# Miniprotein binders against tRNA-specific 2-thiouridylase MnmA (mnmA): the designs that were tried, part 30

Target 1, 344 residues: tRNA-specific 2-thiouridylase MnmA (mnmA), of Desulfotalea psychrophila (q6aiz6)
Amino acid sequence: MIKNITGIAMSGGVDSTATAILQKQKGPVLGFFMKLNQPDYETQRDRVSQIAQKLDIKLEIIDLTEEFQEYVLKYFSASYFKGLTPNPCIICNKEIKFGLFQQAILRQGVERIATGHYAQIHKTAAGYQLHKGVDPHKDQSYFLSRLSQEQLAHSIFPLGGMHKGAIYDLVEAHGFHDFRGTESQDVCFLEQDNVVDFLEQTAEFSASSGNIVMNDGKILGKHKGLHRYTVGQRRGLGISYPVPLYVINLDVKNNNVIVGENEQLFHKTMAISDIHWISQPEREDLLHASVHIRSTHKGAQASVILKENNRASVIFDEPQRAITPGQFATIYKDTQVLGSGVIL
Short names: E, the ipSAE of ESMFold2; O, the ipSAE of OpenDDE; V2, 0.75 times the mean of E and O plus 0.25 times the DockQ between their complexes.

## First folded at step 21 (miniprotein)

Design z24 (from z11 with W53P; at its last look DockQ between E and O 0.88; V2 from the best seeds 0.80)
Fold by OpenDDE base, look of step 21:
Structure z24 (fold): chain B 344 residues (1-344), chain A 108 residues (1-108)
Amino acid sequence: as target 1 above (344 residues)
Amino acid sequence: SPAEEIKERIDRLAEELRELAEKGDIERLLDALEELIRALDELAREADELGSPELAREIRFLAELLRWLVDYMRRLANQGDYERVNRFLEFIVYLLRLIVEYKDRIRE
């Protein structure tokens, strides 16, 4: 291992640029860019290359297009076709960014990779802890909730202790003035976040029309495939009703979209499966914790009953809106990410 | 009505369970929980019939959780782990409040 070289995951964004700047100040660095199925790959590559050149960083491109398709895109499409709402970013982080990409970098003799994620790693006697970034508006710890101890051991998050404003100031001080007002896309492989178009272009696409129904069985209209709808969705239903209606459930068995009023979206209970623990909880059977049911959720206090086979029952103190099957529930103790499971 | 009868039964069972939890009578408590689970299963069916499938789902969830807890607490008791049993007794009292809440939301 070449001691003291840090790999920099460079994406062309402000956060990765700031990360590159900060790590270069600490020692020797190598830049790495992932080639995936980005619709604007050439533009991104050129941008990253320019940034790397300006920072005098050697840049290597790692092609993971096939692996991304296998681990992320298939998961993404298959989930929607099952009436589930996936989180491809969590899977991508686990399997690609901190998986195959990290491994490829480490094989070059690099000790650790630095990324622009707003999260913190704390090394303790018991292992590595994952914590929220200090910027509550930019915290990305939710997306990292599936990382292993080994993955954390080889990761650096230089931005975890910083606010977004300070990041802009930093990059501007180094001559990068064009980052303000640019936001990262939620799903990197989608043009304009158009899930529907992406899904319908897949080879596996097979959707049939069905009914939009209320709980009483009243048919309000027809849908053009379940993949077009998510729990809590209001737009694109094509129905007329005296009060606002929302997708409250997807009935895959009967190929129905069930709609109802906003109040019907609120529940106190959910089940989760396939729990991955970053840190073992103090109590192995019952804990009270903050649970986030999606990336944008602020977290809600809940009782978590840990069961066999990495399953749990969750009871929220207060009703939560649009608990969505297929999403990840992330369990927190204060700022610490304990683990996450898939919502059933 | 069938729903009203079940609701009344649940109210009685909930009160009994609170008392049993306070006394620490584990065996009787587990028996009473099994009766409550049966009542909840019935109530969930009634909720579906009354057009409240969301409530039915929540009730079924609680019934299944209680079923798991009965088995788990029985194992703990058999192991002599009364500390954990007591923690779950407290939790059951909490669940009883939630059960009553959902019960009271079911309308005919």
Scores: ipSAE 0.830, ipTM 0.934, lowest interface PAE 0.6, mean pLDDT 92
Fold by ESMFold2, look of step 21:
Structure z24 (fold): chain B 344 residues (1-344), chain A 108 residues (1-108)
Amino acid sequence: as target 1 above (344 residues)
Amino acid sequence: SPAEEIKERIDRLAEELRELAEKGDIERLLDALEELIRALDELAREADELGSPELAREIRFLAELLRWLVDYMRRLANQGDYERVNRFLEFIVYLLRLIVEYKDRIRE
C-alpha cells in the first residue's frame, strides 16, 4: 500500500514545488517539511501546506529544532575556538537534511526521498556517483560532497538535469504563478550572518573582543569576536585606512583579526583534513584534479598529495584568492564529485 | 644579512636538487632535501622576524610537505617502486620552483 512511495522534501520554494510536481507524475508521494529555526517558520509552513493541498499531497511536519540547535551550536563553537570559518550548509545537508530528516522519512515506509537540489546521482556497478547539475549557475553539488553512499542511495534529485528557466515554466503550467521574480524560499537560511546572529542569541555562546591589526602589529581597531569575520572580507571591519583592507587571517592565539591588501589573499598551497570520498580516486597518493574552495569558486587545477589519516596537501597550478580555513575543498574529476575535506 | 645567507643556501640547494633529480640519484637527493628542509625552517623564522607571518606560514607548509616526501620516497625506493619514485622526482622539481618564488618574496 505504501510500496514505492517517494518522499518529497517540501520547503515552499519553486524548486521543491517543481520536484513535487515531477515526482507525483511518476507515482505515489508523501510530502515532508522540516521545522528548524527558520526565521519565518509559520509563513513558510502555511505556504508549504497550501502548495501540498493544491497538488493533493499529504504533508507531514518533522520537528528537528533541538537537533539543529545542538549541531549548529557544537559545530560553530568548535570552529570558532579554532579560528575556522564553518560551512553550515554542508553540515546541515550531511547531518540534518540527508541525516535525521531522511531517516525520519524512511521510517514512514517510503523508499526514497526527492529534494530540489541541482545535482545528479548516477548509479554505476561501483556505486553511486554525485555529479554537477547541468545548469552551471544553479549547480549545488559542492554542498552535497559529504553525503555517504547510503544517503545517495535513498535520494532523488529530479532537477539535476534541468535548467532554472524550465523549472519556472513547469510550475506555472501547474498553476503556480507567484515564483518568477521573487527570492527563492529554497535558499539555505543557514547563511553565515544568520547562523552567527542565532548563536549570539543563545546563553551558551560566548566570544571575546580583540584587536584588528596589520601584519606588523599596528592596531587599527577592535573586533567583536573572531566568529564575525571571514578571510577575504572587506566590509564590516569598522576601520579607517587609506586603501582597502581585507581579512587575511584569524589569529586565535592572540585573538586578533589580521588585515592586509588584496594581493596578500593569493596562495597556491593549502592543507585539508577529514577527507570524505564519495568516489575513491584510482591513484591514491598523487592526484591532479579540479578543486573548488567554496561554492562560488570556478574551480582550479591542483596537485593533491594524499597522506595518512584522511589528510592531503594541495598545490594549485595558479594562486587562488581567499583560501579559507574551515570551509570545504571539493575535489572534482570533470563533472564528478570525488570527495571533500576541511581546509586547515 | 641572515636572511640573504639563507636565501643563497636555498638557491644552491635548489640547483643541486634539480641536477640530482635529473640523474635519478635518490640517496643524495633525499640527503639534499633534508638540508633544504633545515634551510626552509630557518627562512620561516626570518620571515616572522621581518614581519611576514603569512609567508612564514607558507614556507612552513612546504617544509612539512618535504619532510613527508623524504620519508615516503625512502620507503618507495626501499620497495623498488621506481615508477612512483620518478613521478615524485618530477613533482619535487615543480616544488623547487615554488620554493624559490616564496624565498624571493622575503624582503627586508
Scores: ipSAE 0.715, ipTM 0.892, lowest interface PAE 0.9, mean pLDDT 87
ESMFold2 (binder alone), look of step 21: mean pLDDT 83; pTM 0.839

Design z25 (from z23 with W53Y; at its last read DockQ between E and O 0.85; V2 from the best seeds 0.86)
Fold by ESMFold2, fold request of step 23:
Structure z25 (fold): chain B 344 residues (1-344), chain A 108 residues (1-108)
Amino acid sequence: as target 1 above (344 residues)
Amino acid sequence: SPAEEIKERIDRLAEELRELAEKGDIERLLDALEELIRALDELAREADELGSYELAREIRFLAELLRWLVDYMRRLANQGDYERVNRFLEFIVYLLRIIVEFKDRIRE
């Protein structure tokens, strides 16, 4: 068995294609494509197969359809039942892409797997560190904040030190002229609207309509199920009111969508639970760090008070808009991802 | 006015706590924090009655955090870890500023 074989996660987009090109230049590679419940599976499979053939890479398809349905369905339905807004991409990375998929690849005798993520892995004497990708507009480190040391040890992120423009130039130089000007096909298909559709088609999921109310109980309309609404949302409420209203909270106990004015979305305080550390702070119970409350968040300085049972209290230096229970708060020190927790 | 009386009590406690933190009087500071926590619980109820529901929720968050900090700082002091106690004294002063800011946002 040649121990220098690198696995390549291929998904048919420009980033995974660039990854395959770069890694094949360094040694023997074997390509892998996940079969999940993708609605356009055959189209994606054919595209990945054409890319692999053009690059002279042997491609194996790994069918994870049953495991995907079990893990993702349980996570999404449990989250929405509790009035939490799940983060499908973080969980897909942790449990599927770097979990089941990575393990299946390792069983082929491959020791390391390259993916097209814009993030950096730094090996130190104390272990593996996860750092932001150098392209601030493409950085994906937020979505990788739940990865374990073992998952990082088996991973290679060749694009982490590169900018997106250079990636297009690279693939074009290797005969792939159709990526520029199109949307990336390497994104997770579990976007919020797709998750709602997925849940509603599943017999195990149930939801009921209820009221759209203000905090004082005034009823303004009806909602179509809590799972269809997100904190901070303005559109799709179907209500008439003299000023703009936004979803402030999802009240599971009373089955209410609570709305209010934009100013009511701003908070300095946040509790998180189920903290996972990639790099645990040494002997710290109070730290000042940059905390990101969603993938599109620019990050905000906060005091983080570490408590028992993997919980923390977070006090932001400035109020943050639309802190959303069920999403993940990712704790950064400079460019390094320290870990993440679930927003309560 | 119930809200005005609670606000005045919080202002007195915040100033007393700043002085106790400067002096390093840990036992008196922790006792005064227990009084502040009770005042914050009362203020949160008044905020709810005045319709300031999101602010009331954050005031309760701070009260519960202070409750945890009081217990934690007592444990640190009993262990002789006064370096950490002093770090949390500085953090308490920071929290007092936030508490006063939240108190001032409650309007009849």
Scores: ipSAE 0.869, ipTM 0.956, lowest interface PAE 0.5, mean pLDDT 89
Fold by OpenDDE base, fold request of step 23:
Structure z25 (fold): chain B 344 residues (1-344), chain A 108 residues (1-108)
Amino acid sequence: as target 1 above (344 residues)
Amino acid sequence: SPAEEIKERIDRLAEELRELAEKGDIERLLDALEELIRALDELAREADELGSYELAREIRFLAELLRWLVDYMRRLANQGDYERVNRFLEFIVYLLRIIVEFKDRIRE
């Protein structure tokens, strides 16, 4: 093993650039760029190459296009067709970025991979702990909630202790002045984040029109496939009603979009499955924790009852809006990510 | 009304369960929980009939959770794990407050 070389996951963004800068100051680095299913791959590649050149970093491209399709895109499309709202970034981090990509880097004799994620890794006697980044607006620990101990052992998050403002200052000090005002895309494989168009172009697309209904079965209109709707959605329903209506549930069995008032989106109860623990909680059956039900959720205090087969029941102290099947619920103790499960 | 009768039954059961939890009478508590579960199932049906569908779902969720807890607590007791039993007794008392809250939200 070539000791002291750090692999840098370079994406052409400000965060990965800052990571490269910081890590290069600490020791020898190698740059790596993932080829996936990016619509603008050539543009991104060129940008990354320019950054690498400017930083005097050797850049290698790792093609994971097929793997990305298999592990992420199929999951993404299949979820929507089942009436679930997926989180492809969580899956991508687990299977691709810190999975196959990390493994490919490590096979080259690199000790660890550094990424521009705003999270922290703490090494303890009991193992590696994942913690929130110190910047509450940029914390990305939610997206890393499915990482294994092994993946964490080979990861570095140089930005986890920094605020976004300091990152811009850092890259500007090194001659990168074009990052301000650049927004990251939420879904890297979608052009303009058009989920519907992407889904309808898939080979698996077979969605049928159905009814938009109230909980009592009253038909208000028709939908053009369940994949076009998510819990909490208001726009695109094409219905007229005296009060604002929202998607409150997707009834896959009957192919119905169930709509209701905003108050009907609030629940105290939630079921989760397929729980992955980064850190096993001390209390194996009942815990009180902060639970995040989506990436943008601030977290809410809840009782978590751990059941068999990596399942749990969650009782929130206060009602939460738009608990969405298919999303991930991430369980925190203070800043520590304990684990995550799929919302049912 | 059927709903009011169920509500009153739940109130009585909740009080009984609090007392049993305080006394640590696990066997009687589990029996009373089974009665509460039945009452919650009935209450959920009434909520559906009254058009409170989301509330009915929440009530059914609690009923199912309690079913699981009854079985789990019974196993713990049989194993002599009184520490865990006690934690769940406290949790049951907490759940009773939520149950009463949900019950009180059902209006005719």
Scores: ipSAE 0.872, ipTM 0.953, lowest interface PAE 0.5, mean pLDDT 92
ESMFold2, look of step 21: ipSAE 0.853; ipTM 0.950
ESMFold2 (binder alone), look of step 21: mean pLDDT 85; pTM 0.861
OpenDDE base, look of step 21: ipSAE 0.863; ipTM 0.949
ESMFold2, look of step 22: ipSAE 0.865; ipTM 0.955
ESMFold2 (binder alone), look of step 22: mean pLDDT 84; pTM 0.858
OpenDDE base, look of step 22: ipSAE 0.855; ipTM 0.947
ESMFold2, fold request of step 23: ipSAE 0.846, 0.863; ipTM 0.948, 0.954
ESMFold2 (binder alone), fold request of step 23: mean pLDDT 86, 86, 86; pTM 0.878, 0.876, 0.876
OpenDDE base, fold request of step 23: ipSAE 0.861, 0.872; ipTM 0.952, 0.954
ESMFold2, last read: ipSAE 0.861, 0.857, 0.864; ipTM 0.953, 0.953, 0.954
ESMFold2 (binder alone), last read: mean pLDDT 86, 86, 86; pTM 0.879, 0.878, 0.876
OpenDDE base, last read: ipSAE 0.869, 0.872, 0.858; ipTM 0.953, 0.953, 0.949

Design z26 (from z23 with W53P; at its last look DockQ between E and O 0.85; V2 from the best seeds 0.83)
Fold by ESMFold2, look of step 21:
Structure z26 (fold): chain B 344 residues (1-344), chain A 108 residues (1-108)
Amino acid sequence: as target 1 above (344 residues)
Amino acid sequence: SPAEEIKERIDRLAEELRELAEKGDIERLLDALEELIRALDELAREADELGSPELAREIRFLAELLRWLVDYMRRLANQGDYERVNRFLEFIVYLLRIIVEFKDRIRE
């Protein structure tokens, strides 16, 4: 006599559409679309509404524009002030998508929320585990490494055991023939350029010009704000030099972008802080694990020395290129996400 | 030269530390680690002066990690947790290999 309703996070792309199809086959559903500060909100809303109508799914809109703006400004400006390169997608997942959005959906009486993420949730006697999606080219577990046990308990990832090709086949079988060839329909608008543009439009954010320098202090050019640069970057420097140069460090104290040759980007050592564990490691002081230093990183074997106050020292077996303070290091055992920390 | 003298100290200490770790002589190993830490601090300053600040930063990282390990292993030994002490002995031998690799990069 009790019927649980599953919430569907709908965004208008193929992955969220497939998620809606799969979950509606299993029971009653409600669709939810969040309003943030998306540049094309009206077009996206209309597309999501059309999809929901075609699938006979009632759609609710949850407006989180002010909360999103507050979080992005606070997180990005704090990161910039410390010389860190932020990862907005990880924070958006933790605080917005699986935070405020999930909470608003649960208050509607919905038991659990399905999203189109390529990752797997496994329930065990010890709690919920997060695992990589089966499709290694689409796996999104890196971006979910800050989720709590409570957030995982209310989440369903129906696409985690599927490959992207099967997702296209599924939606086409249900009358959606226009997704193929339009890649990245579910692209997150929180990429660095988008966040930079958004932040500069607000009166609360400001940044100052400074110099692009080599380690010896030689000035090669000017920059228009440290927040526009990332460790490892080569393009967009606007400098002339006989050999290729890369951003090797962001010097907040002197307001300098420091550049050097590619070889200066390789390091074996890394400190991380603010570690969050999804699954507590078996040993509490020394781990040997695969560590990913960004979403596109293939992962590398490392020794992880666990210290007090949620800190660790990480020693990679082989040097890693462009270890970037402010990004997240995610610790994996095989397919399982153990947790993540902020790179210092 | 000062840099060559420091490198020779590190080579001698690394060899001594490998032997002490194999024997499980914790007290002498921790004393030798403190000497190695001082040599690494000196080597990091030389790397800075030679225009290799990225390498200097990594050497300082290892020195600070060894400082933490010395203190931690003393606490474990005082608690009688010799299984964990022995795990970190093996890890120290691994770190010595990395230290020697970094030391050898202090050229040019």
Scores: ipSAE 0.828, ipTM 0.941, lowest interface PAE 0.6, mean pLDDT 88
Fold by OpenDDE base, look of step 21:
Structure z26 (fold): chain B 344 residues (1-344), chain A 108 residues (1-108)
Amino acid sequence: as target 1 above (344 residues)
Amino acid sequence: SPAEEIKERIDRLAEELRELAEKGDIERLLDALEELIRALDELAREADELGSPELAREIRFLAELLRWLVDYMRRLANQGDYERVNRFLEFIVYLLRIIVEFKDRIRE
């Protein structure tokens, strides 16, 4: 193992560029770019190449197109077709970015991979802890909630202790002035985040029209397939009603979209399954923690009852809006990510 | 009404359970919890009939959680782990407040 080389995950964005700059200052680096099914792959590749050249970093392209399709895209599509709302970024981080991509980098004699994620890794006697980034608006620890101890051991997050403003200042000081005002896409493989178009182009796509209904069974209209709707959605329903209505549930069995008023979106209870622990909780049966039910959720205090087979019951102190099956619930103790499960 | 009768039963059981929890009478508490679970199952059915399926779902969730807790607490007691039992007694008291809250949301 060449003990002194850090691999840099380069994507062409401001965060990965800043990461490259910071790590290059510390020692020798090697740049890596993932080829996936990015709609603008050629443009991204060219951008990354230019950045690498400007920074005098050797760049290698790792093609994981097939693996990405197998581990992420199939999961993504299959979830929607089951009436679930997936989080492909969590899966991608686990299986691709810190999985196959990291492994490919490590096989080249690199000891660790540095990424532009806003999160922190703390090494303790008990193992590696994952913590929130110090920038509350840029924290990405939620997306890393499925990483193993081994994956964390081989990861570096140079930006975890920095605010976004300081990142812009850093890259600008190094001659990169075009990053301001650019936002990362929520889903890297979607053009303009159009989930519907992507799904309808899949080979497995089969949608049937069904009813949009109220809880009392009143039919308000027709939907064009369940994959077009998510819990909490208001737009695109095509219904007229005296008050705002929202998707409150997807009834896959009956192929119905159930709609209701905003108040019907609030619940105190949820079940989670397939729990992965980054850090074992102090109490193995009952804990009080902050639970995030989606990437944009600020977290809510809850009682978590740990059950058999990596399952838990969660009771929030206060009702939470639009708890969505298929999303990940991430459990925090203060800034520490304890683990995550799939919302049922 | 059937719903009102069930609500009253839940109120009585909740009070009994609070008292039992305070006294630390585990066996009687577990028996009373089983009665509460039955009442909650009935209440959930009534909520469905009254057009409140989301409320019914949460009530059923609580019933299932209590069912799990009864079994778990019984195992703990049989193992002599009264520290954990006591922690869950406190938690049951908390759950009772939530149960009463949900009960009170059911409208005829």
Scores: ipSAE 0.842, ipTM 0.940, lowest interface PAE 0.5, mean pLDDT 92
ESMFold2 (binder alone), look of step 21: mean pLDDT 84; pTM 0.851
ESMFold2, look of step 22: ipSAE 0.815; ipTM 0.939
ESMFold2 (binder alone), look of step 22: mean pLDDT 84; pTM 0.852
OpenDDE base, look of step 22: ipSAE 0.834; ipTM 0.938

Design z27 (from z23 with A21V; at its last look DockQ between E and O 0.84; V2 from the best seeds 0.82)
Fold by OpenDDE base, look of step 21:
Structure z27 (fold): chain B 344 residues (1-344), chain A 108 residues (1-108)
Amino acid sequence: as target 1 above (344 residues)
Amino acid sequence: SPAEEIKERIDRLAEELRELVEKGDIERLLDALEELIRALDELAREADELGSWELAREIRFLAELLRWLVDYMRRLANQGDYERVNRFLEFIVYLLRIIVEFKDRIRE
């Protein structure tokens, strides 16, 4: 094992560039870029190569295209076809970025990988804790909620203690001036974030028209397949109603889109399954915690009743809007990520 | 109306349960919770019939949670783990408040 080399996950973005700069200042580094199903792979590769060259970092490309398809894209498509809203980034982090990609890097004698994620790892006597990044607007700890202790042990998040503004200042001080105004895509494998087009191009795509219905069973119109709708969606319904209507639920069994008023989107109760614990809570049966129901959610206080088979019942102190099956609920104690489960 | 009758029953049961919690009578508490669960199941059906499907879902959720809690607390009691049983007593009171709130939201 070449002791003291840090692997850098380089993506061509400002965060990975800053990470590369910071880690290079600390010691020897090797750069790594993932080849996936990026629509603009060649452009990204070239950009990463230029950055690596400018920083005098040796760059290696790791091809995980097939693995990404198997672990992430299939999950993504299958979820939508089941009327669920997936979180491919959580899966990608678990299986690809901190999974197969990390393993490939470690096999080269690298001890740890550094990524540009806004989160913090705290090593304790009881193990590794995952915490929120200090920048509340850039915190990415939610997306890392499925990482194992081993994955955390081999990870470094240099940006977790920094604000985004400081990151721009850092890269600019090193001659990178073109990062301001560039937004990262939410889903890296989608062109223009068009989920519908992606799904309709899959081999498994089979959409059937069905009814858009109210809670009273009144039919308001037809939908063009359940995959086009998500809980909380207002646009694209093609219906006329005196008040704004939102997708309240997807009834897969009857192939119905259920719509209602905004108030009907608010619920106090939620069930979660397939809970993964980063840090097991002290109380194994009942805890009060902050629960995030999606990546953009600020967290809400809730009672969490832990059940058998990694399941829990969640009761929010206050009703939460657009609880969406298939999304991940992440459980926090203050800044610490305790774990996450899939919303049912 | 059937819904009103069920609502009144729930109110009575909620009050009884609060008293039982205060007294620490676990056996009677569990029995009364089972009655509440039945009432909630009925209320959820009524809510469905009234077109309040989302509310019905939450009521069913609470009923299922209570059912789980009854079984869990009974197991704990049988094991002599009254410390853990007692930890849920306050939580039951909290649930009762939520149940009453949901009950009151059902409109005919």
Scores: ipSAE 0.832, ipTM 0.938, lowest interface PAE 0.6, mean pLDDT 92
Fold by ESMFold2, look of step 21:
Structure z27 (fold): chain B 344 residues (1-344), chain A 108 residues (1-108)
Amino acid sequence: as target 1 above (344 residues)
Amino acid sequence: SPAEEIKERIDRLAEELRELVEKGDIERLLDALEELIRALDELAREADELGSWELAREIRFLAELLRWLVDYMRRLANQGDYERVNRFLEFIVYLLRIIVEFKDRIRE
């Protein structure tokens, strides 16, 4: 461990660059870039190296290609085989970015690792709390809801108290004029479409075609593998029907995509399992909280009944559209992330 | 009609349960909840037969949740933890409103 050195997760985008600028003003830093199976790796590596050189930051590359492939194959294949829709960004943050990557950085002797996430870490007498970033349009706390106390203890989020516009002004004031209007390399490239493409390129992944059906069994078409479909989806079904139809269920037992009308997507009830608490709620059995069922979800008030074995029953005040098994439900108290569970 | 008979039974049970919550009669309340659970299981089967598949799924969810609550509240009462039992009484009234709402959406 080297005293008071801060590691910087550098990815070539505006957020990580601003993070590096801010942290270098506070003390010694060491830059780290994570090699995965990202598309266009060499271009991204060259950009990160250029930024590090301009900031006079020593850059280390940590190669996690093999570990990334193992995690992706196990987690996503297993999820899709069970008819679940996994969340790549939450798992990547938990297992890769704040897991293997953070551990490799700490082994270099740094004290903590700063990343460009729009979220806030608050240290209290009871431990570390995770809070929403102040910019509601950039808040990333949903994606960090699986982090452990140890992972939070080693993390710094300098951008959590800032708005995106100020970030552009900051980097421009330090000689970086190329970020406006360019897609940021700080965005998680491991989105569902990229994961599906990666899995299909792997010789070991196998998916079976099957039928697209109504609840009564009427066949409307064929699907190209359950992993390509998500509850609530309308586009890409390739079916003909007089009214709009949506994916309402992925039926693993019969290898069917079940479709129906929009009204069939609305539910008040949801079960979650495998709950991870960042901050254990004061009430151990019943709470009323804001629950987010995906990153783009506005959040909805719900009664959360806490059960044994890290399970809960969730009753929303208002019906929610397209509750999707395999995604994560994140439980908030005001700005604080309490925890998250897997939607069943 | 089978569904209408079940709905009438649920309405009577919901009214009885609201009175039992108000009176604080925990043992009779838990017994009435067990009867409500049986009625909800029957209603979910009828909802499936009528093609109300999503509603049937939600009704089964509520029946299972009530089953868990009955067991949990009995344990709390046996331990003398009536403070926690009372917190769930208010939640039961809330669930009854949802149950009646779902029941009314089932049409023959």
Scores: ipSAE 0.794, ipTM 0.936, lowest interface PAE 0.8, mean pLDDT 88
ESMFold2 (binder alone), look of step 21: mean pLDDT 85; pTM 0.872

